VH-VL binders against q55gd9. Designs and how they scored, part 10

Target 1, 194 residues: q55gd9
Amino acid sequence: MSNQVFQFPPYYHKEPFFTIQPILNTRKKQFQMWQDLILQYCRYYKIYELDINESIKSNSVLFNNEKINRKLSREALKSIIDDIIENGFAEWVDKEKEKEKEKDKDNNNNNRVLIMWRKPDEWASLIYKWVADCGLLNTVLTVWEIQNGDDSKKQEFHQLNTTILMKSLKVLEKQSKCQTFSQDENVGVKFFSI
Short names: E, the ipSAE of ESMFold2; O, the ipSAE of OpenDDE; V2, 0.75 times the mean of E and O plus 0.25 times the DockQ between their complexes.

## First folded at step 4 (VH-VL; framework fv_pozelimab)

Design b8
Fold by ESMFold2-Fast, scan of step 4:
Structure b8 (fold): chain C 194 residues (1-194), chain A 124 residues (1-124), chain B 107 residues (1-107)
Amino acid sequence: as target 1 above (194 residues)
Amino acid sequence: QVQLQESGPGLVKPSETLSLTCTVSGGSISRYYWTWIRQPPGKGLEWIGYIYYSGSTNYNPSLKSRATISVDTSKNQFSLKLSSVTAADTAVYYCARDTYYYDSSGWDDAFDIWGQGTLVTVSS
Amino acid sequence: AIQMTQSPSSLSASVGDRVTITCRASQGIRNYLGWYQQKPGKAPKLLIYAASSLQSGVPSRFAGRGSGTDFTLTISSLQPEDFATYYCLQDYNYPWTFGQGTKVEIK
C-alpha cells in the first residue's frame, strides 16, 4: 500500500505565496515556485489541461488553501500561467479546428491551458526507447495503441494527452525516427531503426 | 522593536505536561507565523512546530503526537504544551518569529527574532 | 526529513583568520538555507538567509555561498565577538532541520 495524497510544499502554507509580490525579482522567484507546484501537482494526478475559470469557481485545492484562508485571484493565476507559457511548460488550448468558422468569441478565449511537465522532446525519447525495447521498430502502431494498449500500460506516457503525444511524434519525425499516417479517425505511426 | 519572552516552569516531573508561553511585545502577533525551537544541553537545535496567528499549525513529526501549539491574539501570546515528558525533553526552549525576506537576490523564510530561551529540566 | 551535515564539528582559529564552515543537505534545497550564530548562553541570531543574503545589521565579513546541496559560510577576518557556534537551517521542506553545529573556538 502507498500514500495516495499529494504533499504540498511548505510555501503553499505561507500567506505571501498567494499574493503577487510587488518587487520584480521577488515575483520572478514566486512565479518559479508556482510553476514547480502546478507542474508537480498535474504530474501526480495526470492532469494535462486546466480550466482556469473552473479551478477558481470550484476552489481547487491547487489554488485555494483553506488551512490559512488564502487563495489566488483569477488575475494572479492568469499571470502565473502566462509566465509558465513563456517558459515553455504550457500553452493555451486553441480549438480553432478544421470545422465551420466561428465568430469572434467574447474573451472566453484563454481559459483552458495545456500543461506539460515534460516537454515534447523528453516524451519523444521515452516513447522511442519503449518502441525499440519492445521490438516494434519497422511496424505500424496507432496513436491509440501507444496511449491505451497493454504494451504501454506500465509506461509513464500511457494515457498521455493526444496533443502532447502528437507534438512528441513530430520531434521524432524531424529526427527521421518515425513517420505518421493520417487515417479516418486514427493516426498511424511507423518507427524506424537509426 | 518586536521582542519575545518565554515563560513557564523550569522543572517538570516525568510523565507530566510541559507548558510554556511566549509573549510578543513591541508589535502585533497578527499576520505572522510563530515557532518553537528547543536545544538539549550541549546539543543542537530542533524545530518543534509553528502556528499562524489564525490558529493553523504544523509540527515536527517526531513530536506531533505530544505537542500542541495555540495562539491568543487578544493577549499577544502563543503557547506550547508537550505531554508525557521524559528526561529527553530537558532543553532550553525558544520561541521565534518566522518571517519572509523578499529582495532582489532572494525569497526566504527565516527566524529573525528570538526569545532569550527558557531552560526546562525534566526530573523527579 | 532532510538531513543537514556541517563540517567541521569544531575548529580553532585566531583573530584575523579566514574561517570556512560547510553545510551539506541530503537532497536539493535550492537556496533555501539560513545561517545562525549562537554565543554561549544566548539565543541564536540570524546571519544569512536565502543562502547568500546578509541580514540587516550583520557585518560584511560574513558571507554565504552555495545552492542545491553544498553550502559554505565564510568569515573573512575573524573578530573576538565571532567565537560562537554556527548552525545552518534548511527551510525548503518540513520539518525544518538544522545542522549539528560548528563550534568556532579560540586557539
Scores: ipSAE 0.006, ipTM 0.472, lowest interface PAE 11.1, mean pLDDT 86

Design b9 (at its last look DockQ between E and O 0.76; V2 from the best seeds 0.00; counts 0 for: pae E 3.4 > 2, grease 19.3 > 18.9)
Fold by ESMFold2-Fast, scan of step 4:
Structure b9 (fold): chain C 194 residues (1-194), chain A 124 residues (1-124), chain B 107 residues (1-107)
Amino acid sequence: as target 1 above (194 residues)
Amino acid sequence: QVQLQESGPGLVKPSETLSLTCTVSGGSISYYYWTWIRQPPGKGLEWIGYIYYSGSTNYNPSLKSRATISVDTSKNQFSLKLSSVTAADTAVYYCARDTYYYDSSGWDDAFDIWGQGTLVTVSS
Amino acid sequence: AIQMTQSPSSLSASVGDRVTITCRASQGIRNYLGWYQQKPGKAPKLLIYAASSLQSGVPSRFAGRGSGTDFTLTISSLQPEDFATYYCLQDYNYPWTFGQGTKVEIK
């Protein structure tokens, strides 16, 4: 409701949390804690994409703790994001678009990151179950209807990021559980019985 | 106060999977690392691995191919499975909380709360 | 893996004695060392973390010292409840490794 805010874990208020630890075992735990915090925060506020430069410049509360006067450096945040990407919970937004290019347009054009607190296979399972439960197997749905329709209003994937949704539909396609079409200006999808 | 209790079969046959559960009471499993440690009869302590409440794990390389640690936050429990056991896996198995102590130079890990331990004998 | 060697492996002492146990790491571990007490039939108990910091609730007769490779645990005036096996643990690098233990026995 009106004044509900994300509750930060106790370690968020410890100064060493904001400094990359030099010991490997400590750093691994630190990075796991940062992954957990970033994913839970983004889930709470339904944030699917982060702009690293903007987050740092705006002193986002996620990365800047005014109570202890500590913040992540841009270098530290990028290292943490790289680790989250290797763990499969994030991807650079511009990775596919830049495949044919030799050099980034800007110094930091790989700066916007897709955040996936649920991986595409998990979203795929939730979406397929909902389609089956609502008796919508063997009917055509649009991507828009899955994201914004009244039938999905109470589902966690309501207003799910389009890129993540498309990745999830590809998982189902590989399982022969759906087929996507671009028959009109909206992407259509038909889900099949097992 | 937070307490830990191990549970699981006390006898496991060679080549089977050893399965143990640790129940956390008096506090939340969330935002902590949880660890398994074992002690063969009459011998010293060996660290097996840890799990963060969100599911991330790290294992002793000597056991990594056989050990799996999992967590169930809804039950306030975490578990150890050790596959392909032999007589060498006979030990008292302890679960413990892996906590951090913070200072200006960094932080240090320590096992501040332990379960009572459960003896697992591997025998036909 | 970092090898932790304790000395002595066992000792006999009387109530009131000053007892010193040593722990040596095969490489530098700074102050990433803890001491644990294990009484017969019981789980280990944390005594000291970060080489020299006393865990809350632990009697002040226990003291840890050292840095790098050489560490000591001292019990300034041994009490009946202190007869136990003591283990050091390095948490500097994975895998975490314990010393082999030092048994403190009644003379």
Scores: ipSAE 0.319, ipTM 0.730, lowest interface PAE 4.0, mean pLDDT 89
Fold by OpenDDE, look of step 6:
Structure b9 (fold): chain C 194 residues (1-194), chain A 124 residues (1-124), chain B 107 residues (1-107)
Amino acid sequence: as target 1 above (194 residues)
Amino acid sequence: QVQLQESGPGLVKPSETLSLTCTVSGGSISYYYWTWIRQPPGKGLEWIGYIYYSGSTNYNPSLKSRATISVDTSKNQFSLKLSSVTAADTAVYYCARDTYYYDSSGWDDAFDIWGQGTLVTVSS
Amino acid sequence: AIQMTQSPSSLSASVGDRVTITCRASQGIRNYLGWYQQKPGKAPKLLIYAASSLQSGVPSRFAGRGSGTDFTLTISSLQPEDFATYYCLQDYNYPWTFGQGTKVEIK
C-alpha cells in the first residue's frame, strides 16, 4: 500500500463540497459524502485516529484540495466529525490521552477522534472467523498476536488499533465466543467454539 | 460512457413484491447517489427514493413502508423492492444517477443519466 | 411535500415559435429546480439544473429562469425535435417532487 495513492471521488473536486451547505437536506447528503470519504481514506491508509487541529494545520489532502483552492474550516470539520460520531463510526479520544501525547497546548477541546470504518461487531466477526479458519478455537492468543502476528498479516484487522480491537473482543465476550485475561504485560484471549 | 439498465419481471400479482435491478455499466457505482423513479401510464413522474453507494437510503414517504432500495457494489447494481403491490403500482420504473453540480448559490442535484425504463404491470 | 404546479398542462405550437412553460412551487425552493424533457417511450432527459444552468449538450435555445416559487422554461425557437413533455423537479426538500408535466404538441 505504500506506493499506492488514494483515488479521491469526483465530488472531492467540487468547490461546494468544501462549504457547509445551508439547506439541511443538502447538508445531510454532504455530510454523508464526507463521512464516506473520511472512512474510505482512513481505511485505505489504515488511519485509526485523526487530530482535527493537526489535520487543519498540516493542510491534510483529505480536507484541503489545493487544485480547487478549497479547504474545510476547523468548525466545518468538527461538525462533520460530530455527525460521524453520531452515526457510530467515530468517537472522541479521551482528553487524558490527548494530554499524554502533548500535541496541543490547548487541550480544552477534544481534538482527537477515533475513526472506525468498521464497527466493533464487524471486526469481531472478522477476527472470530479468522480464528476459526485457522483452527485456533479453544486456544489462547494474545492481543499482540492478533495485531502483529504473521498469521494475521493478510487480514484486514492486522495492526488494528488497540482500542478498537479491545472493543471488538468485548463484543465476542458478550457472545460467549471468547474470554480476555491479563497475561504478563499483554492481554490474552481464549476463543471458544460455538 | 455510463449507462443504466433496468431489469426484472414485467408482471407482478397483487399483494406480491415488485423486484427490479438496475445495472450500471461503463463506470463505477461508487461515490454516487442512485435513484428510482416511476411513471404510471399516461401520468407524471414520481420519485421513489435513492441509495448512496455505501448503503444510505432515503424514500418518498408515500412509499417508505413498502419500498426497499439496496446496492451491490460488487455487481455494480442497485435494486428496488416494492411490497404489497396494487394496480396503482403499475408504472414504468426508471433508475437514474443523481449527480451534483456547482452553482453560484452552492450545491444542486439532478438526474443526469437514466435507464430506458421498464414497465411493470400489476395484474391478477 | 412541496407541490409543483406546471402551466399550461399542454400547448400547441409551431416550429420556430417561442414557448414558455411555468412551474410554481408551493413554497420557496430557492434555485433548486430542474427541467426535464421526455419524449414518448423514452426516459426523461435533463435540460436545466439549478433553475438556470444549461446541461451539457443541451441546445442554447433552452433557457431556465426563476428563483423562489416561480420558474420558467423557455424555448426561444421551437424545433421539430422539441415536441415532447416537459417536467420540472424540485430538489430543495424531500421528497423530491415533479410537476405534472407540460405537453408541447405540434400545431
Scores: ipSAE 0.701, ipTM 0.867, lowest interface PAE 0.8, mean pLDDT 93
Fold by ESMFold2, look of step 5:
Structure b9 (fold): chain C 194 residues (1-194), chain A 124 residues (1-124), chain B 107 residues (1-107)
Amino acid sequence: as target 1 above (194 residues)
Amino acid sequence: QVQLQESGPGLVKPSETLSLTCTVSGGSISYYYWTWIRQPPGKGLEWIGYIYYSGSTNYNPSLKSRATISVDTSKNQFSLKLSSVTAADTAVYYCARDTYYYDSSGWDDAFDIWGQGTLVTVSS
Amino acid sequence: AIQMTQSPSSLSASVGDRVTITCRASQGIRNYLGWYQQKPGKAPKLLIYAASSLQSGVPSRFAGRGSGTDFTLTISSLQPEDFATYYCLQDYNYPWTFGQGTKVEIK
């Protein structure tokens, strides 16, 4: 069994990469480099959510390079995540009620973030193509079958985060390519021919 | 050693699209910003724009409506298209690698590797 | 855009001379300035980044100074291979802009 690990880019080993740059145009390049790194790392390990506080406290190797004794501060990481959210590759996980509780405890700061290295539109296209290729149009599948079933084992969406999967199905519903329905604890999906 | 080589037609007619490709050899295009710069004969240098290897671009506002930079990581290449050219677009075109330098005063960017340049003449 | 003005536009000097080229920015650019050397028919070559930091492989006779708006490139003892055109470049704000160049010629 091999122990494959994520191969970090050269700039991860440069000390100032871990310090938010003061000049906005230089920071734009820096933030693009951080976005690229975070998305690649999360895709490699299939990480769909990051907890900012836990990542900092645990000295996650993504944000803490011990070889050069540098790590992102919590504030720097939050700034980078805010930029990734503005670019549409991440989203805060908070609900309004849980956000109010978090405000009380965490000084009104967001902490948990959904990472979308592939956007719901792209996942939707992959899922629909797979359904069509497998001859499953006009049949009912469960959400569980899509993410965990034997027939999806070779697909990148196998074991996809449920929140992202539901967002992706919503895209298809808007396009009239599927309809979801709930019964008991399951969600069923019927995919339509176009 | 990383080397850059421009290629493309040396003569372009007015109103047509100038199209150049820069091939990166001796290293990977990944993880760097890549830039096009031009120099009209006997004149100074003008920054056209850059692309990050993952696709993000930035252009000189004076050229933004006409310039498109793209990257093909599988071919280790990036390209410039400049539409609606005139005689004023006659220049030596260089591709360059944007590199990032770190010192005690912070991050600075510079062009550490350049192609040899290719002359593009816009003439009927 | 930030305008970069070099002075002089050309100069004549002898081997062994100390040569100073200036570059002035139209607004403060801190130390976000590079110096490039271009010989006829060749691509520019990076000499100095961050106003004063010497690029690897560049002879120590080249020195950059300055911060803010006023910058200098000094060649402490001019060599035959140093006859070229020199450009400053600001990388503080987009669009990145070059000075108009300073031609250093043999006297």
Scores: ipSAE 0.514, ipTM 0.785, lowest interface PAE 2.5, mean pLDDT 89
ESMFold2 (binder alone), look of step 5: mean pLDDT 92; pTM 0.948
OpenDDE, look of step 5: ipSAE 0.331; ipTM 0.750
ESMFold2, look of step 6: ipSAE 0.394; ipTM 0.754
ESMFold2 (binder alone), look of step 6: mean pLDDT 92; pTM 0.947

## First folded at step 6 (VH-VL; framework fv_pozelimab)

Design e4 (at its last look DockQ between E and O 0.63; V2 from the best seeds 0.00; counts 0 for: pae E 3.9 > 2)
Fold by ESMFold2, look of step 6:
Structure e4 (fold): chain C 194 residues (1-194), chain A 124 residues (1-124), chain B 107 residues (1-107)
Amino acid sequence: as target 1 above (194 residues)
Amino acid sequence: QVQLQESGPGLVKPSETLSLTCTVSGGSISYYYWTWIRQPPGKGLEWIGYIYYSGETDYNPSLKSRATISVDTSKNQFSLKLSSVTAADTAVYYCARDTYSYGSGSWYDAFDIWGQGTLVTVSS
Amino acid sequence: AIQMTQSPSSLSASVGDRVTITCRASQGIRNYLGWYQQKPGKAPKLLIYAASSLQSGVPSRFAGRGSGTDFTLTISSLQPEDFATYYCLQDYNYPWTFGQGTKVEIK
């Protein structure tokens, strides 16, 4: 039985796709297509973070098409990522975590990127619906139980990145649909009916 | 073969919203740009806007404040809403596929498949 | 927006004639020019993309030429089915704009 792999779209095999296009109309569409490709690829493999330096160094198939011998330059990839961030589907991790000592960080601000192929408000809706459907309103859950518990195994948010999950819970807190609190070395969450 | 068909009301009252749906059959909506174009009776063609199948849009600046294009990939459909219509919005409305590909040294827009068009009349 | 000006606006011709239609852009658009044919009561049909590339299924009597600001569509031997209105379309920058059309009529 063969493993399933991500099926790349036809434009991934067009050589100029890998070079930032000089004509404005063409570049706008190029960036739209790259955004879609990156988000679809990351959704397929459940990738929530990209490391730009590691992606280039490892010749990641997302950015390096061996069949046509073309790859994105680091500058091109950063430009595409900046656009995705402006559209609200990604954010710099290094910018948010600049005071943390991260072993994978090259001491280069703007290298690691959180990829939000589904936005926190959409994750929030999925989580709240699941809590309501399972009769868990007005009970306490841990963040771990939402991510890893047996009751969430069939849900798309099973194994969700913790940063994105916390952002999603903050959306619900703003809507008065839950309250988070510290619980030993984890975070507890109580969901409310509205 | 891929076919496009416009549907929606043929008569719309002034100040209301014109709403059209284009149904794509015989092929997938994915990885194409989808376009609305209109033609007032006896006049030329005017590009309204596009939507990429993943949801990104752009519009003719003349219509941007009133036009909304959306897509439902699960239904293989895309739609146009044009608000605050007047008699000047009376036209045949076409939906079209844009293959948008690279060839002959350029990334080109080619509207290779069109719907048959639907006349929308704005009148009281 | 880029204005596209077609010339002539109308012409009369006989079957077998060689017909040339001109399209001029208000600024350079390289080869980002398509040609479309429209018969009364029907949707436009793509003939030429990228200024000179023939769309699949279009007869070779249609030829597109030009780059920059000046473009032509030539029909080398006009056939009865070629009596229609022809539009150029620039896809260089949004908004995409059509020429005003050239009506080719039976003489």
Scores: ipSAE 0.324, ipTM 0.720, lowest interface PAE 3.9, mean pLDDT 89
Fold by OpenDDE, look of step 6:
Structure e4 (fold): chain C 194 residues (1-194), chain A 124 residues (1-124), chain B 107 residues (1-107)
Amino acid sequence: as target 1 above (194 residues)
Amino acid sequence: QVQLQESGPGLVKPSETLSLTCTVSGGSISYYYWTWIRQPPGKGLEWIGYIYYSGETDYNPSLKSRATISVDTSKNQFSLKLSSVTAADTAVYYCARDTYSYGSGSWYDAFDIWGQGTLVTVSS
Amino acid sequence: AIQMTQSPSSLSASVGDRVTITCRASQGIRNYLGWYQQKPGKAPKLLIYAASSLQSGVPSRFAGRGSGTDFTLTISSLQPEDFATYYCLQDYNYPWTFGQGTKVEIK
């Protein structure tokens, strides 16, 4: 984690950025920009989950710019999050809530989202490369070692959210690059040389 | 001051792929939309497509099947590839930056910075 | 795609003349229209955005008006450096589309 403060992009300081644009093309760009900003912000601070309600209540600097007296409404934020989900960079944390997700219903129950500034396949590639670079192919690692081990401290996936990590490992399994198994209270992973 | 410069071959054979690069200097490519526009000799302007610095793209439907725009933030560059070119693709190609213009709670897109343009001729 | 139709295609004028160029959209585009100036061998230059907002550094003799489908660019007093081709551009809906251009020539 950088001791530096996140630098917001220029458009963050513009009031129209916080108002959902009425026309499709502009809104599309706006949502892309919000997606980028949210992902960059989360990446910078290693935030893997967002609570929409909490973000609004706490006046998160990500969604509330006090300098220009603009903030996103909950509805606006939810719409943006929905778009991010559609683009594959987020998912609802509560699976039960996903099942209840109707296309147009503002369901107040959808509140917590998993943020993925990298997709599982990208994480998978990074992890596998690291394992290979460390000469750990054909050995067994634990999920904990990948997340918390000293050897992974310099890696972007250090302290990676467990849900995302498991998704990433599943990607590697499908590629026959690893196999996961239960090991005590943890998950073991054997990586294979291809 | 931000400047744009197009580069690439000025001559391409039919059925080949046109490849151009726009180099951004004097400022970062980050947080902007970048666009390609072309102009056949003696004719009007045609929007080709855009790319956000993060990689999101959109294209003119007339060229979508053949056009690919990419960005390299490390080089401060974005590129255009146009496949299966014909004589109809002969044009001056411009790269440009989208500006953020604001007013009355809305913002508008406009191209405030342009490259000088580069002529690409498709000929056997 | 939204069709932009400029008129006239060309016009001849003298220095000091008032020049008006029109652009019509095939559908309503609100005020999402820009005007560009292009001189021979040069890239287009942004003059007006949002139908009526003057780009920074552009002389006040340039003015844009209109909303919906009909738009105008007016040069109140034509200067020698204003002889060029002008294009309107709609940014209301993709694909963005230009007018065919209006060439302002010396009379």
Scores: ipSAE 0.857, ipTM 0.939, lowest interface PAE 0.5, mean pLDDT 94
ESMFold2 (binder alone), look of step 6: mean pLDDT 91; pTM 0.935

## First folded at step 7 (VH-VL; framework fv_pozelimab)

Design f3 (at its last look DockQ between E and O 0.79; V2 from the best seeds 0.00; counts 0 for: pae E 3.8 > 2, grease 19.8 > 18.9)
Fold by ESMFold2, look of step 7:
Structure f3 (fold): chain C 194 residues (1-194), chain A 120 residues (1-120), chain B 107 residues (1-107)
Amino acid sequence: as target 1 above (194 residues)
Amino acid sequence: QVQLQESGPGLVKPSETLSLTCTVSGGSISYYYWTWIRQPPGKGLEWIGYIYYSGETDYNPSLKSRATISVDTSKNQFSLKLSSVTAADTAVYYCAREGYSYGWDAFDIWGQGTLVTVSS
Amino acid sequence: AIQMTQSPSSLSASVGDRVTITCRASQGIRNYLGWYQQKPGKAPKLLIYGASSLQSGVPSRFAGRGSGTDFTLTISSLQPEDFATYYCLQDYNYPWTFGQGTKVEIK
């Protein structure tokens, strides 16, 4: 009843939070706090991808606190994102996947970021449990049914980013818990008992 | 008004593990760094280590091999375990919150403290 | 570890006196220095952070100064409730370290 909008933590209202701190110990704490905030915000709004340039240009509330007139610079945000990637909670979007939209400058390659507040193996576990709980082992599902079907509407992976979903199914396939296959315009998956 | 309260056994035998819990009331444990500090009777203060509410820790090198700090956000608590204790570990143990001050690390709220005596 | 040395270890003063406590760091810590007050049987209380910034609710008679290695806490007009032990803390690098304390006693 009281959670209609993301509630920012107290440190979001402290001016030094928006400037890369010069002392290493403080910076490590600052970056941990930014990682925590970014992952929680993206989970709350189901944001799987951030565009750094667009976030800065549009004065996204995640990185721009108008009440205290402070925002992250692009350089600060990129440093924070690099740290999140190093910790395994984000990755740069593949150039080949976005080739039609690609700018022709090198600095644009480091702009779109996939946000993984749950890693693919964690998503894989959630999906497998749901399949087992619904009695769907040893049957064929489409990827669409997992992602968009009526039976998954209450699951956190409902409308999951397709790239993350495929990574998650690959984890299960490596574990011999499913097999994916192409059928016409669809991707099907059969889940196995283990 | 945020308050911190230490709890745990006041007497611990040598070579055993000292275990303390800090309960946060009047506010949330989330989004803060939480710290343990101790003070031997009649002596000064010694920083033990901290935990961020999401689990990240760091420790005083003098205690790192024996100290473990943990957090339980569902109970609004964090804890200290100190293994292989000796009489030198007899102290008043405080839990504290790191405020969002200029230095990030100022301890703006402290618990009442609890005396732990290591004795046979 | 950065050593913090307070001076004096103890002082005696009367209500209304100006008292000054010094704290020296074994290496430069910029302004990453806090001052804490502790009364017998009680937890420390934050007075000053960032060497000179007054914590909310702390009387303006408390003032912190200094940067680098040399710091002072001044109480401009000592009150009865100010008789306590005072500690400095550096939060520049791990491990965080306190000074050994300065006891301010009734003369």
Scores: ipSAE 0.320, ipTM 0.719, lowest interface PAE 3.8, mean pLDDT 88
Fold by OpenDDE, look of step 7:
Structure f3 (fold): chain C 194 residues (1-194), chain A 120 residues (1-120), chain B 107 residues (1-107)
Amino acid sequence: as target 1 above (194 residues)
Amino acid sequence: QVQLQESGPGLVKPSETLSLTCTVSGGSISYYYWTWIRQPPGKGLEWIGYIYYSGETDYNPSLKSRATISVDTSKNQFSLKLSSVTAADTAVYYCAREGYSYGWDAFDIWGQGTLVTVSS
Amino acid sequence: AIQMTQSPSSLSASVGDRVTITCRASQGIRNYLGWYQQKPGKAPKLLIYGASSLQSGVPSRFAGRGSGTDFTLTISSLQPEDFATYYCLQDYNYPWTFGQGTKVEIK
């Protein structure tokens, strides 16, 4: 999929789509459409984190349509991201987890957002089902094996963001379906049969 | 070209549930809002509600308590259920696509409509 | 809900006539208004969106004007295929509401 070109939806080619609509009802639909587009795009390219400033500066094709000469402003993008967060499909990345970057004028604002086209509980279900299907219940797997193992290569959660994966595992823990523990320099997970 | 087709029973008994399906052909249901509209015989048009292909819905307050719209992307269909029907629900029911053009929503594609008669 | 009132409810005209239909909203709806044409036994057809934007494939003899509360649909020269019922629709606020319709009949 990495060599394929993402197909943008029809509304991506409409100029007003890149201007925040002033009417609430229209804006709600617009924001829903942006949410869908962002999540689909991220899903397609397996992008789990977005940097708002970088996206704008780099003229990301997601937010900059050169064919119609329209792009989202940073403020507009932030507003859309806020809405996505409110809907539970994104969250701000903690600054403490960020690598040292060059200080810019906007350094006081959090610009990195974790994108979740699936919620942790959905990922949890997929992971648990996979474990069960593979006959790995009551065995121990590492987080790395789940993310990068050959056995999970065909799964949607292959190379899943660690933060999202850990959140998903927490969901399973609450359901008594797994137990996480420290294992060397990695995290071990024991999955339980229900 | 994209076409819409309504299907379902043309006769429903009072207090029962009206059930209709709109099948989208010639294009994907994805990335669009889809709507149901009805028209009683010899009368005007009434908006019932919409659904986005991802599942988001909204309804006319006059019908909200009775109307349910759902979508099946795998079948390229969306459906309407209207519970507790009365004679007042007799109408031609249309499914339509909400086209997003130049910042405005409008129904750019319609089904041919299907008459549903509520009668004992 | 926003009420849409069309006038007249019906009119008779001849081929070649200029026809004007009016739609009034109970409150300001800016330019969030569409016009539809419906022929007997057929589904409505989109003519105008955004108060004045002509839908693709619609003849140029159709024109929409207005903003706020008062809107007009004009057919500059009525053609035989234009005899139909016309509806305005506001998409400013939910629920979306239609006018009661204007029937254009042959004189």
Scores: ipSAE 0.634, ipTM 0.844, lowest interface PAE 0.9, mean pLDDT 93
ESMFold2 (binder alone), look of step 7: mean pLDDT 92; pTM 0.940

